# VH-VL binders against UPF0735 ACT domain-containing protein LBUL_1260, part 21

Target 1, 144 residues: UPF0735 ACT domain-containing protein LBUL_1260, of Lactobacillus delbrueckii subsp. bulgaricus (q049t6)
Amino acid sequence: MADYFYVHKKILPDYLEKVLEAREMLDSREAATVTEATERVGISRNTYYRYKDYVFRAKDPARGQQAVLSLLLADLPGALSAVLTCVTDHRASVLTISQAIPLASHASVLMSLDLAGLKGDINTLLADLKSLPFVKNLQLAGLE
Key: E = the ipSAE of ESMFold2; O = the ipSAE of OpenDDE; V2 = 0.75 times the mean of E and O plus 0.25 times the DockQ between their complexes.

## First folded at step 12 (VH-VL; framework fv_rolinsatamab)

Design e4 (from d1 with heavy chain A33Y N59R F102N, light chain K50A Y92N; at its last look DockQ between E and O 0.05; V2 from the best seeds 0.00; counts 0 for: pae E 12.4 > 2, placed apart)
Fold by ESMFold2, look of step 12:
Structure e4 (fold): chain C 144 residues (1-144), chain A 121 residues (1-121), chain B 107 residues (1-107)
Amino acid sequence: as target 1 above (144 residues)
Amino acid sequence: EVQLVQSGAEVKKPGSSVKVSCKASGGTFSTYYMHWVRQAPGQGLEWIGGIIPIFGYARYNQKFKDRATLTVDKSTSTAYMELSSLRSEDTAVYYCARGGFNIGHYYFDYWGQGTLVTVSS
Amino acid sequence: DIQMTQSPSSVSASVGDRVTITCKASQGISSWVAWYQQKPGKSPKLLIYAASSLQSGVPSRFSDSGSGTDFTLTISSLQPEDFATYFCQQYNSYPLTFGGGTKVEIK
């Protein structure tokens, strides 16, 4: 991903990690609202909204299980974003993503995932991804 | 803080149609499935279908495929369920319900208050 | 379609009783079952989701167990507010389907 760097959190403002914590509380339903989540972690709602789409957790690949997925993705607005949201909602971390030049109305996508924090098993994530209307030919191309 | 507010009760004649609205607030609308579930008086729950607003794609229970139409208006965060060719057995409370994940169709974490649709001649 | 067979259809119980409700899927659904509570005239309320996760605000006396085809909702010590109808729901595959319901009534 050209617009992202991998950086040790010690050199980043502490509130960025709190944005991640708040998002995780909302995703897990430990907090019902953005107001509740941000109050619990000690940041403003404005700080949360400013950064929530730009910061992500990374995992040490040596400590987690990894998977490689291949799929055909309909060339529709927001399709890739929806796939990424599905993956992160299952607590898998996207390590890399590669998208081939679209052929007709579809593009081949290859992504690698860190499964260390995966909620449930890989087959549940695959089933949810297969249920997305714009995802075709989903295959698990590799598993570490 | 997610709230789903549905349109009011309706009385319809057989053969007509009904369109129920469901206004969402307090959460993300575009990336969560909005489902429709009905319950006839004294009966269990029956899934009608679900729609994902970001793409406008809908899936239907085959029982309703020819009569149900799910739509959304993203600008007002409102989902709609239209059921045509109404019959007396369509008398039920109709619920909208949100899926439990951004793109998920798994479980229904928030429900509207229900809309009673009565079909009688 | 995956049929969810829920039993019993009703149960009479007293405050403090342990109540067990079962739900059987017509084919394997891993652990993808949700449970709902519905009081008369009200919409269903999610109790348990995603492999035994309690919904926020649900008392700890509610629990579930099971995997594959056989699932159980347990209320460890029934309270007056727990008299309601309970439904299971599978979310392994479309169409999404519900059990027939179990009405928990005062004995």
Scores: ipSAE 0.006, ipTM 0.512, lowest interface PAE 12.4, mean pLDDT 81
Fold by OpenDDE, look of step 12:
Structure e4 (fold): chain C 144 residues (1-144), chain A 121 residues (1-121), chain B 107 residues (1-107)
Amino acid sequence: as target 1 above (144 residues)
Amino acid sequence: EVQLVQSGAEVKKPGSSVKVSCKASGGTFSTYYMHWVRQAPGQGLEWIGGIIPIFGYARYNQKFKDRATLTVDKSTSTAYMELSSLRSEDTAVYYCARGGFNIGHYYFDYWGQGTLVTVSS
Amino acid sequence: DIQMTQSPSSVSASVGDRVTITCKASQGISSWVAWYQQKPGKSPKLLIYAASSLQSGVPSRFSDSGSGTDFTLTISSLQPEDFATYFCQQYNSYPLTFGGGTKVEIK
């Protein structure tokens, strides 16, 4: 954690906050692609990829425990949104989210989470996610 | 630290097949693409394909689509590349290399030590 | 497929020299280029990726520039350990493709 320190954003270039905003748009699926997100916030894709792993909100100053989830979702409207809502209800933060091309009526999703603020334990989160009707499969792919 | 350890050198006859293995350790195996790249003697690098273990989905260079087969064994964190109908031109060092899952991360941050495959009559 | 034309194929240089390697893409690829170093009998090593991001442990004397179709790797002051072959690689789209390589030799 020695690699991190706190600074007031007034002294930082504005593109750092924009990178954070772009990432949040992607995490919430408000933007579907990096291109869309970066265009909307007004930065280049290059800038986004350069800094996306190094900028965090003050409430998440340090990357704590991380989990990677593999989900198979029914390709239905609102499915991914419901998953994200469930994750946020448990006070976990989405770090990355990727969705593969849907096959048949299902979509594969790979999601990395920051569990630093997790309410309860990871098993409770996994159980709640599995209870969602459009979650056809869920695996804990990694835990750090 | 991520380590990729490949199987030993192979000597094959034309028309035969070769299967090279790549065992990963020190990191997450299932959530990164495992790519295969070859290098003929004194030549450049050529991408063969890549597979994402968690989904079992593979992408191939069209040049190799009909001859290359990528597979994984998640239980042993091992990736395999099989190349059939071998020709003398397939003589090369074959590398496995880890790549990212997300768009914008299709570069290779860790490499195996390479496996020499020699095809000769 | 996107072709990456790398030049020169070889360059002779001395310690302390500035070395420049160029890679030209057959079509626009934004800045999705990675650079690798390969020493004889060894695997390629990632140097730069993701818009001029240095891989961990890579000296700051390595840098890249360019966008669109023309890209450059620069070694500001060549060190003894830098004599090797260097490759560019595009990751704008599949199939992934590499440049032909540039061998940096001792003058």
Scores: ipSAE 0.000, ipTM 0.612, lowest interface PAE 10.6, mean pLDDT 88
ESMFold2 (binder alone), look of step 12: mean pLDDT 89; pTM 0.929

Design e5 (from d1 with heavy chain N59K F101W F102S, light chain K50A Y92N; at its last look DockQ between E and O 0.03; V2 from the best seeds 0.00; counts 0 for: pae E 17.1 > 2, off the site)
Fold by ESMFold2, look of step 12:
Structure e5 (fold): chain C 144 residues (1-144), chain A 121 residues (1-121), chain B 107 residues (1-107)
Amino acid sequence: as target 1 above (144 residues)
Amino acid sequence: EVQLVQSGAEVKKPGSSVKVSCKASGGTFSTYAMHWVRQAPGQGLEWIGGIIPIFGYAKYNQKFKDRATLTVDKSTSTAYMELSSLRSEDTAVYYCARGGWSIGHYYFDYWGQGTLVTVSS
Amino acid sequence: DIQMTQSPSSVSASVGDRVTITCKASQGISSWVAWYQQKPGKSPKLLIYAASSLQSGVPSRFSDSGSGTDFTLTISSLQPEDFATYFCQQYNSYPLTFGGGTKVEIK
């Protein structure tokens, strides 16, 4: 549960999108420092620090986002169920699952997700899935 | 390796407040829930609440809702638990603990060393 | 709130024994139970979570079973390092709640 709203960006101050751009530059290493990132996008460091933890790019679940994930699951009881629970806790829907024959105690899984109802963003879902000890080689294979 | 290091023991008078810190290292801070659990001497474990740093949203055990405040400082990877209006029955070891894999369902895969809070008149 | 009732409160056992600890939830919690080990003066350590998943580095002699309201932690062959207090925890719904603990002692 979050105290966030979905709003059209035209009613927000212009600098909020620049905060997001600066954060993305830091995450991608296009900028090495906050000073460099904020100078490039044209905001103050003060503005960046004030808002960086409170604004996020909208993921518009109502507009039919889909994702394709590829992962290896350890062949342990409940591994797939835990993955599915993690996905549904983020309010994404599983559309398809394809599981290959297990090899060396792991099975390849390819799944497609409907992100229309997703709470938060796909990176948060991916981080939680990666935290599962029985999940290996998690990769986002596609995002629509 | 994930490590959670808590602030030192505290002795408090009834009616005062305490703020315990929990500094995380060796892992991702922003996307894992940080929880607080207490253990009275010789007793079991009691969940106080949890907070997810990237969202700043806290969930509280109703028993503590009006007295407990959970906050984070993402720049230092530090979580805080403040408990106000202290009573003698609040004497306990207070642990921070990291949530496992699910935002909606939590088990705790890493624990701090604990902070003894003693409330005496 | 969901109450977690552990039994026994203590058990006296020898190295090599099979030890069984039970935990009963006051309401159905599906399979959303975790088990912790706590040694004196130390923080709890996660052993098992969701659907019998062992935490990394936990010996295979630890297992759990159960669904709904009745859950069991089993140590198949007790080792000297296993003498500790064990707690169950439900994570089906808030507030998160723990059992009262089971102390496993040397006979």
Scores: ipSAE 0.000, ipTM 0.481, lowest interface PAE 17.1, mean pLDDT 80
Fold by OpenDDE, look of step 12:
Structure e5 (fold): chain C 144 residues (1-144), chain A 121 residues (1-121), chain B 107 residues (1-107)
Amino acid sequence: as target 1 above (144 residues)
Amino acid sequence: EVQLVQSGAEVKKPGSSVKVSCKASGGTFSTYAMHWVRQAPGQGLEWIGGIIPIFGYAKYNQKFKDRATLTVDKSTSTAYMELSSLRSEDTAVYYCARGGWSIGHYYFDYWGQGTLVTVSS
Amino acid sequence: DIQMTQSPSSVSASVGDRVTITCKASQGISSWVAWYQQKPGKSPKLLIYAASSLQSGVPSRFSDSGSGTDFTLTISSLQPEDFATYFCQQYNSYPLTFGGGTKVEIK
């Protein structure tokens, strides 16, 4: 919980939102390449790569309730797949996934979820995720 | 369009202090850092320090840490640089320059017109 | 402190010439280098930052390259308005430091 906090966009530089926009363009296939996306939004490629894994929409009005999870996974085959299976079993939808390069046999994962169809409550999902043997740490970074 | 307008030229005696102002307009003030860079006549550029208005946090070049003080007035979108114990070697054009406050963004996209500070006995 | 050694200190060139300016850092600074143009009596103007990212309004004839310690600014075809002094700057670490400058003069 200590790794994230909420701030109003008006106190942030505009390049953070532009990074998010670039990522969204890529995800939607509106832009075919990082170069195209970054040029269109007016940021450098370096800026995009530096911040792309750390910027998230708090809420998408079109999608409803969303959550952002920070996970530390053991670097084992099928670890991420098992996490995704658990999420889908709870009828949550994965919006974005970012996985860092594994360090010290662990991988950091940031994941945003659409909870519009969630079965049960978010705490049940978090409990089930934490029960997975390869999940070493789990934090709810954001909830809308 | 972002504009940085600095105060006028100063003539100072050795040992005195000077305070230069930099008023920002046409953009956000608190979401960017304001840096100060000086340039002696016919010389290169030297970074003095930078301040993040929203936090009031300043970074100083160690060379100036004991003599330079950076402040801001958020209500007027104005940054200030005060340099004390002036020496002849401090004669230079002093620039305010806007930069980012995040790592990787410490370059300067907008500059003031500069303020000439002359230190002479 | 990271020293930025810029070369040459001056260069004489003609319109249409290819001009190359180099900047060497005393230690690795990744690609965190910015380039500025300064005309007499004026403040510096940002040209390039973050590895070949042109500032808005900067002509495409300006480009940079390099990573680690060696960096290069290139003007592919010098124009009359390009005669000025150019500076590199590292923003990898504090204190921020500049190169000594390169004056591009008319031959």
Scores: ipSAE 0.000, ipTM 0.581, lowest interface PAE 12.7, mean pLDDT 89
ESMFold2 (binder alone), look of step 12: mean pLDDT 88; pTM 0.917

Design e6 (from d1 with heavy chain I54S N59K F102K I103L, light chain K50A; at its last look DockQ between E and O 0.03; V2 from the best seeds 0.00; counts 0 for: pae E 14.0 > 2, placed apart)
Fold by OpenDDE, look of step 12:
Structure e6 (fold): chain C 144 residues (1-144), chain A 121 residues (1-121), chain B 107 residues (1-107)
Amino acid sequence: as target 1 above (144 residues)
Amino acid sequence: EVQLVQSGAEVKKPGSSVKVSCKASGGTFSTYAMHWVRQAPGQGLEWIGGIIPSFGYAKYNQKFKDRATLTVDKSTSTAYMELSSLRSEDTAVYYCARGGFKLGHYYFDYWGQGTLVTVSS
Amino acid sequence: DIQMTQSPSSVSASVGDRVTITCKASQGISSWVAWYQQKPGKSPKLLIYAASSLQSGVPSRFSDSGSGTDFTLTISSLQPEDFATYFCQQYYSYPLTFGGGTKVEIK
């Protein structure tokens, strides 16, 4: 028997989504500690620990849940880190990442993303990534 | 193109408060942190604090933690900085500056035009 | 707090000159330094961040180097539009702090 059912967020208390946000902040390393994460989202540590294992993002059948990006990055310090930060800031998760050996001061990066928790749409994420000065090329290689 | 437009110059008495606004356009607002930096005449730059609009969570320079309040209005893409208990040494140009995609992006890629706040008796 | 000691406070140079500005951090900050240009009456403009990451539109004559405590901004060949005040900034930890600035003046 199923332990889960679907409900609209508007009938749920705010702290449930905040728990999810706190967990995502921790997973993305945006927050280093539970204390930091819970303070930032405005819930207690107890609330977080009570619900953190029971709250999940629902899959949206209307949009892709996974994306594959092909990037060409300038071989500069912090370039890949900044890309990863951008991805996590949009609440997307990196599933796989492959970086080729830099050639001619550029590095080819192939990464797959979990978009289940994506805030906004994929186009916004792509736009932000393209705005990074060390991103020389960006292609959406797959979306499903 | 990202634009940050700040409110006009202010003249304040010691002990009063000032609230400066910064309206963002040409980009996303909620995913970028907004920071505030001031520059006294002939002096360097001093970081006041930063806020993540999506969370409403702000980090402050301890020097200003008791006097500065950062807020945002997401509906208008506007950030605010209020500084209370003004002193003559608070006379400075105050800048809003966008910082990365989160508060952890500690450099500033776009700046407002600045707001002169003059504190005098 | 991390102190950023910037030197020199001012430098006189001519067009075509190589200009070097230094910032020294009071403690190790890896490579988490950004550089800004500010012209009179204008807001600061980001030049470089994350160790040699040029902001879009910034000429290649600007470069930075350093790790740990000592950092350098270099203008390989000074142009007329480069006369301004330059600031370093650490973003290793809070509070974010800036150098005192270096004014590049016409000789």
Scores: ipSAE 0.000, ipTM 0.570, lowest interface PAE 11.9, mean pLDDT 88
Fold by ESMFold2, look of step 12:
Structure e6 (fold): chain C 144 residues (1-144), chain A 121 residues (1-121), chain B 107 residues (1-107)
Amino acid sequence: as target 1 above (144 residues)
Amino acid sequence: EVQLVQSGAEVKKPGSSVKVSCKASGGTFSTYAMHWVRQAPGQGLEWIGGIIPSFGYAKYNQKFKDRATLTVDKSTSTAYMELSSLRSEDTAVYYCARGGFKLGHYYFDYWGQGTLVTVSS
Amino acid sequence: DIQMTQSPSSVSASVGDRVTITCKASQGISSWVAWYQQKPGKSPKLLIYAASSLQSGVPSRFSDSGSGTDFTLTISSLQPEDFATYFCQQYYSYPLTFGGGTKVEIK
């Protein structure tokens, strides 16, 4: 079980953001060593090691993300409508949809979704889509 | 929970049109399909078509495709069925019915009280 | 179009009787059948959907069985309020179609 909060940075010590900056420099290889990264952002190596595994940036949910989904739908009345209803309930928008001719009572569907207005996270949407009885082989084929 | 209230009975002349309303309350309107089914006096049930309010997507029984028009007004949670070129055999009770969502299939879990449309010969 | 053929057209029965109504589809429809009860002057009421799912508030004396083309609605012990007309409906493909109805009457 993870013991993490999401907390507005205004109430945190300023050096915690510097720990994030140093880690990002190391991850991007803009800095080659911890000594170099920590000197450049203005913290000690000890401060970096003490906090580096405990502080993280929150992902910006307002960013214009796209998802590409691949799925098989039963070729029955209401199957596509149920999928679209689920997507709409999560406040995602369909950008494109491509449907192959049905085979063995199922149709292959490829959908592109705009997630900018997504109410929760993508995993919740995927779980709800997977729970629909008409949906088979749901796969996230791309994100952004 | 969900309630569907239809407009009152109508008497029409052959060749005219009728527009029946169905106001929904007590549930989500925009994402559930609204269907129309009719029943001639003393007879069985006949599906006319269905519409999904959020998409304006309508599907019609081919028998009625050229005469039936399904529309919605999302601001008032009201569905409409218009049937044109009326004939005496169109005399029936017209029901609105909401498609069940639990299984994503169009069985009808809530029905309006029905609207009698009489086409006088 | 998928034709739904109900039989019998009517049943005369007494309170406490077991009543069986059949519905035959003109082609395979898996289990996508619903059953409705309609009392005189009233709108239809959903009883059963998706092969044996009872609608909320429907008594357990109502059950169905079948798959493919042959479907049966059973009322295990007929009550006075069960005298009505019963319809099957397929929702396998468009157009959605209903059986002709079975009227259950007092003997």
Scores: ipSAE 0.006, ipTM 0.500, lowest interface PAE 14.0, mean pLDDT 80
ESMFold2 (binder alone), look of step 12: mean pLDDT 88; pTM 0.920

## First folded at step 14 (VH-VL; framework fv_rolinsatamab)

Design f1 (from d1 with heavy chain F102S, light chain Y94W; at its last look DockQ between E and O 0.02; V2 from the best seeds 0.00; counts 0 for: pae E 14.3 > 2, placed apart)
Fold by OpenDDE, look of step 14:
Structure f1 (fold): chain C 144 residues (1-144), chain A 121 residues (1-121), chain B 107 residues (1-107)
Amino acid sequence: as target 1 above (144 residues)
Amino acid sequence: EVQLVQSGAEVKKPGSSVKVSCKASGGTFSTYAMHWVRQAPGQGLEWIGGIIPIFGYANYNQKFKDRATLTVDKSTSTAYMELSSLRSEDTAVYYCARGGFSIGHYYFDYWGQGTLVTVSS
Amino acid sequence: DIQMTQSPSSVSASVGDRVTITCKASQGISSWVAWYQQKPGKSPKLLIYKASSLQSGVPSRFSDSGSGTDFTLTISSLQPEDFATYFCQQYYSWPLTFGGGTKVEIK
């Protein structure tokens, strides 16, 4: 039998969503450490470690859309984190990230996204990414 | 100490153009971006655009993209902002402000004294 | 464009008071926020940039906190020279935008 089932978050403790938020902060490098992430969302480290492997964003089965983005990213501290934060803010999920060796202070980045939980449309996400000062040559390489 | 010295106050008629200068001293000019911010009387701050002298590349607020032109003279460490088709609502104090040109540095650590531009018929 | 909603627009306080100013971004901007102080007839002065990085010469009574969308500037003990207007600014994305300002007035 499947180990997972769908439930409305209204019936769940609020710390589960906070665990998810903490994990997302770490994944996006918005938070550098588990301590920082857990303090920011207001849960204990123990709570995070207990549930971090069991909490996931629900995917809309009717929305199985994926996107591949190609961009040049300035090789500066916080640049990638900011990009990932932007993606997370739109409730898109990062599937893969590949970063080439920096050339002339920029790195080529190829990123695949799961848009199942996307807030808004892909064009809004692209527009926000393009607005980041350290993002150059953003292209939608694939959409399915 | 880094200093930004701007040109004097201007009085202009609607439809005309104004060019404000900002001379930098006490630091490197080419390794920083020069930004322009204006403040209407009793109002907040509005970013106009910024230019990176070493690259000659300028970014503009879309609001001003068609009317503002940023330039630099590296030999004199002077930045210029020209605003055309002036309107009464362009009446403001215009500031030059030094900032970085890399990620995480688009804040302004040094400011000029400001230049009042008054647009009136 | 990212809007920075600053509150309150004005606050009356006394010397020694704790003053808190809030800035809310219309979207997540990580910690890419700067704070400025402006006195009447003067240019803005940089106080804090990024997360808790004080500009050289800025008193330690100034501090900031927050990430994502909610940011706070705190003056732990207001001094006579602190009566001024304060602005937040985001540098997460173009165009750069400022909060509406908070005037700290003497009570």
Scores: ipSAE 0.005, ipTM 0.603, lowest interface PAE 9.9, mean pLDDT 89
Fold by ESMFold2, look of step 14:
Structure f1 (fold): chain C 144 residues (1-144), chain A 121 residues (1-121), chain B 107 residues (1-107)
Amino acid sequence: as target 1 above (144 residues)
Amino acid sequence: EVQLVQSGAEVKKPGSSVKVSCKASGGTFSTYAMHWVRQAPGQGLEWIGGIIPIFGYANYNQKFKDRATLTVDKSTSTAYMELSSLRSEDTAVYYCARGGFSIGHYYFDYWGQGTLVTVSS
Amino acid sequence: DIQMTQSPSSVSASVGDRVTITCKASQGISSWVAWYQQKPGKSPKLLIYKASSLQSGVPSRFSDSGSGTDFTLTISSLQPEDFATYFCQQYYSWPLTFGGGTKVEIK
């Protein structure tokens, strides 16, 4: 993890922990909007958005536990279900799916996955997905 | 933000069926598995099964596979659990619970309020 | 099926006490354990998931430890709102299974 450090929070500005607290409030029922969460913890919305994707607790599973996949899928019966079965067989959770209307014989699919339960590593999942004959252009578009 | 609201208590005779509903709000319904867990009076928790709403795939605890049916109605964000051939031992509170990821590896981060099903002659 | 053996079945404790609850899995389950709190007449509430990750809004006095087969939930300083029943749950393998529960009662 060349882009990240593990540091004791004692040496960090206190607003970074407030960013984490605001994110926790949004994840729970305690705050419904970023405005509410940030007001309650005492930071600006700009501070929240600037840091929300870059600061994590050492034991926070959200960091590196969600993935976004982009792929082209053949317009065949059962193609999407086979992709979803492969994902669930690796014990990843599908959070969202967006599928564009098929153009000619292929559809663009964007999926977000929760990797918290993944039985192996993500590269094993990606390799198995790439092995499906109806999957093209599989890309890992992001990790959170 | 996520809220799961279940249908009301039921009193049933042995041999009948019950269908419990669980309406979800405040979150993404289609991609999170919905699970059903029961708790007999004074007892622990027992997982019945889970269903992924987007394609209706359900997986069952083998003990319930022959009697339980999990379904969803995506248009109303509602999950259903039907249990047939009821026995007095099926008396329990039935919970719906949202999984944090697909079936097989789940923690349950949101729970419904529970539905008491009483089976008595 | 992975059996989760939870102990003790109950414990009597006072406010301020340190309480430790254990779960033992019948096979290795890595770190894929969750812990729940259930108050009388209420639904279970998630405390900790994927070992050591606190659910948001859960006080830091709750912690867990362990990997493989042996897992422990610790309440470092028991508060009045912590009197409840606690369950462990594995989500490593099919079917999902729970421990038998530990009631934490007022002494």
Scores: ipSAE 0.005, ipTM 0.491, lowest interface PAE 14.3, mean pLDDT 80
ESMFold2 (binder alone), look of step 14: mean pLDDT 89; pTM 0.924

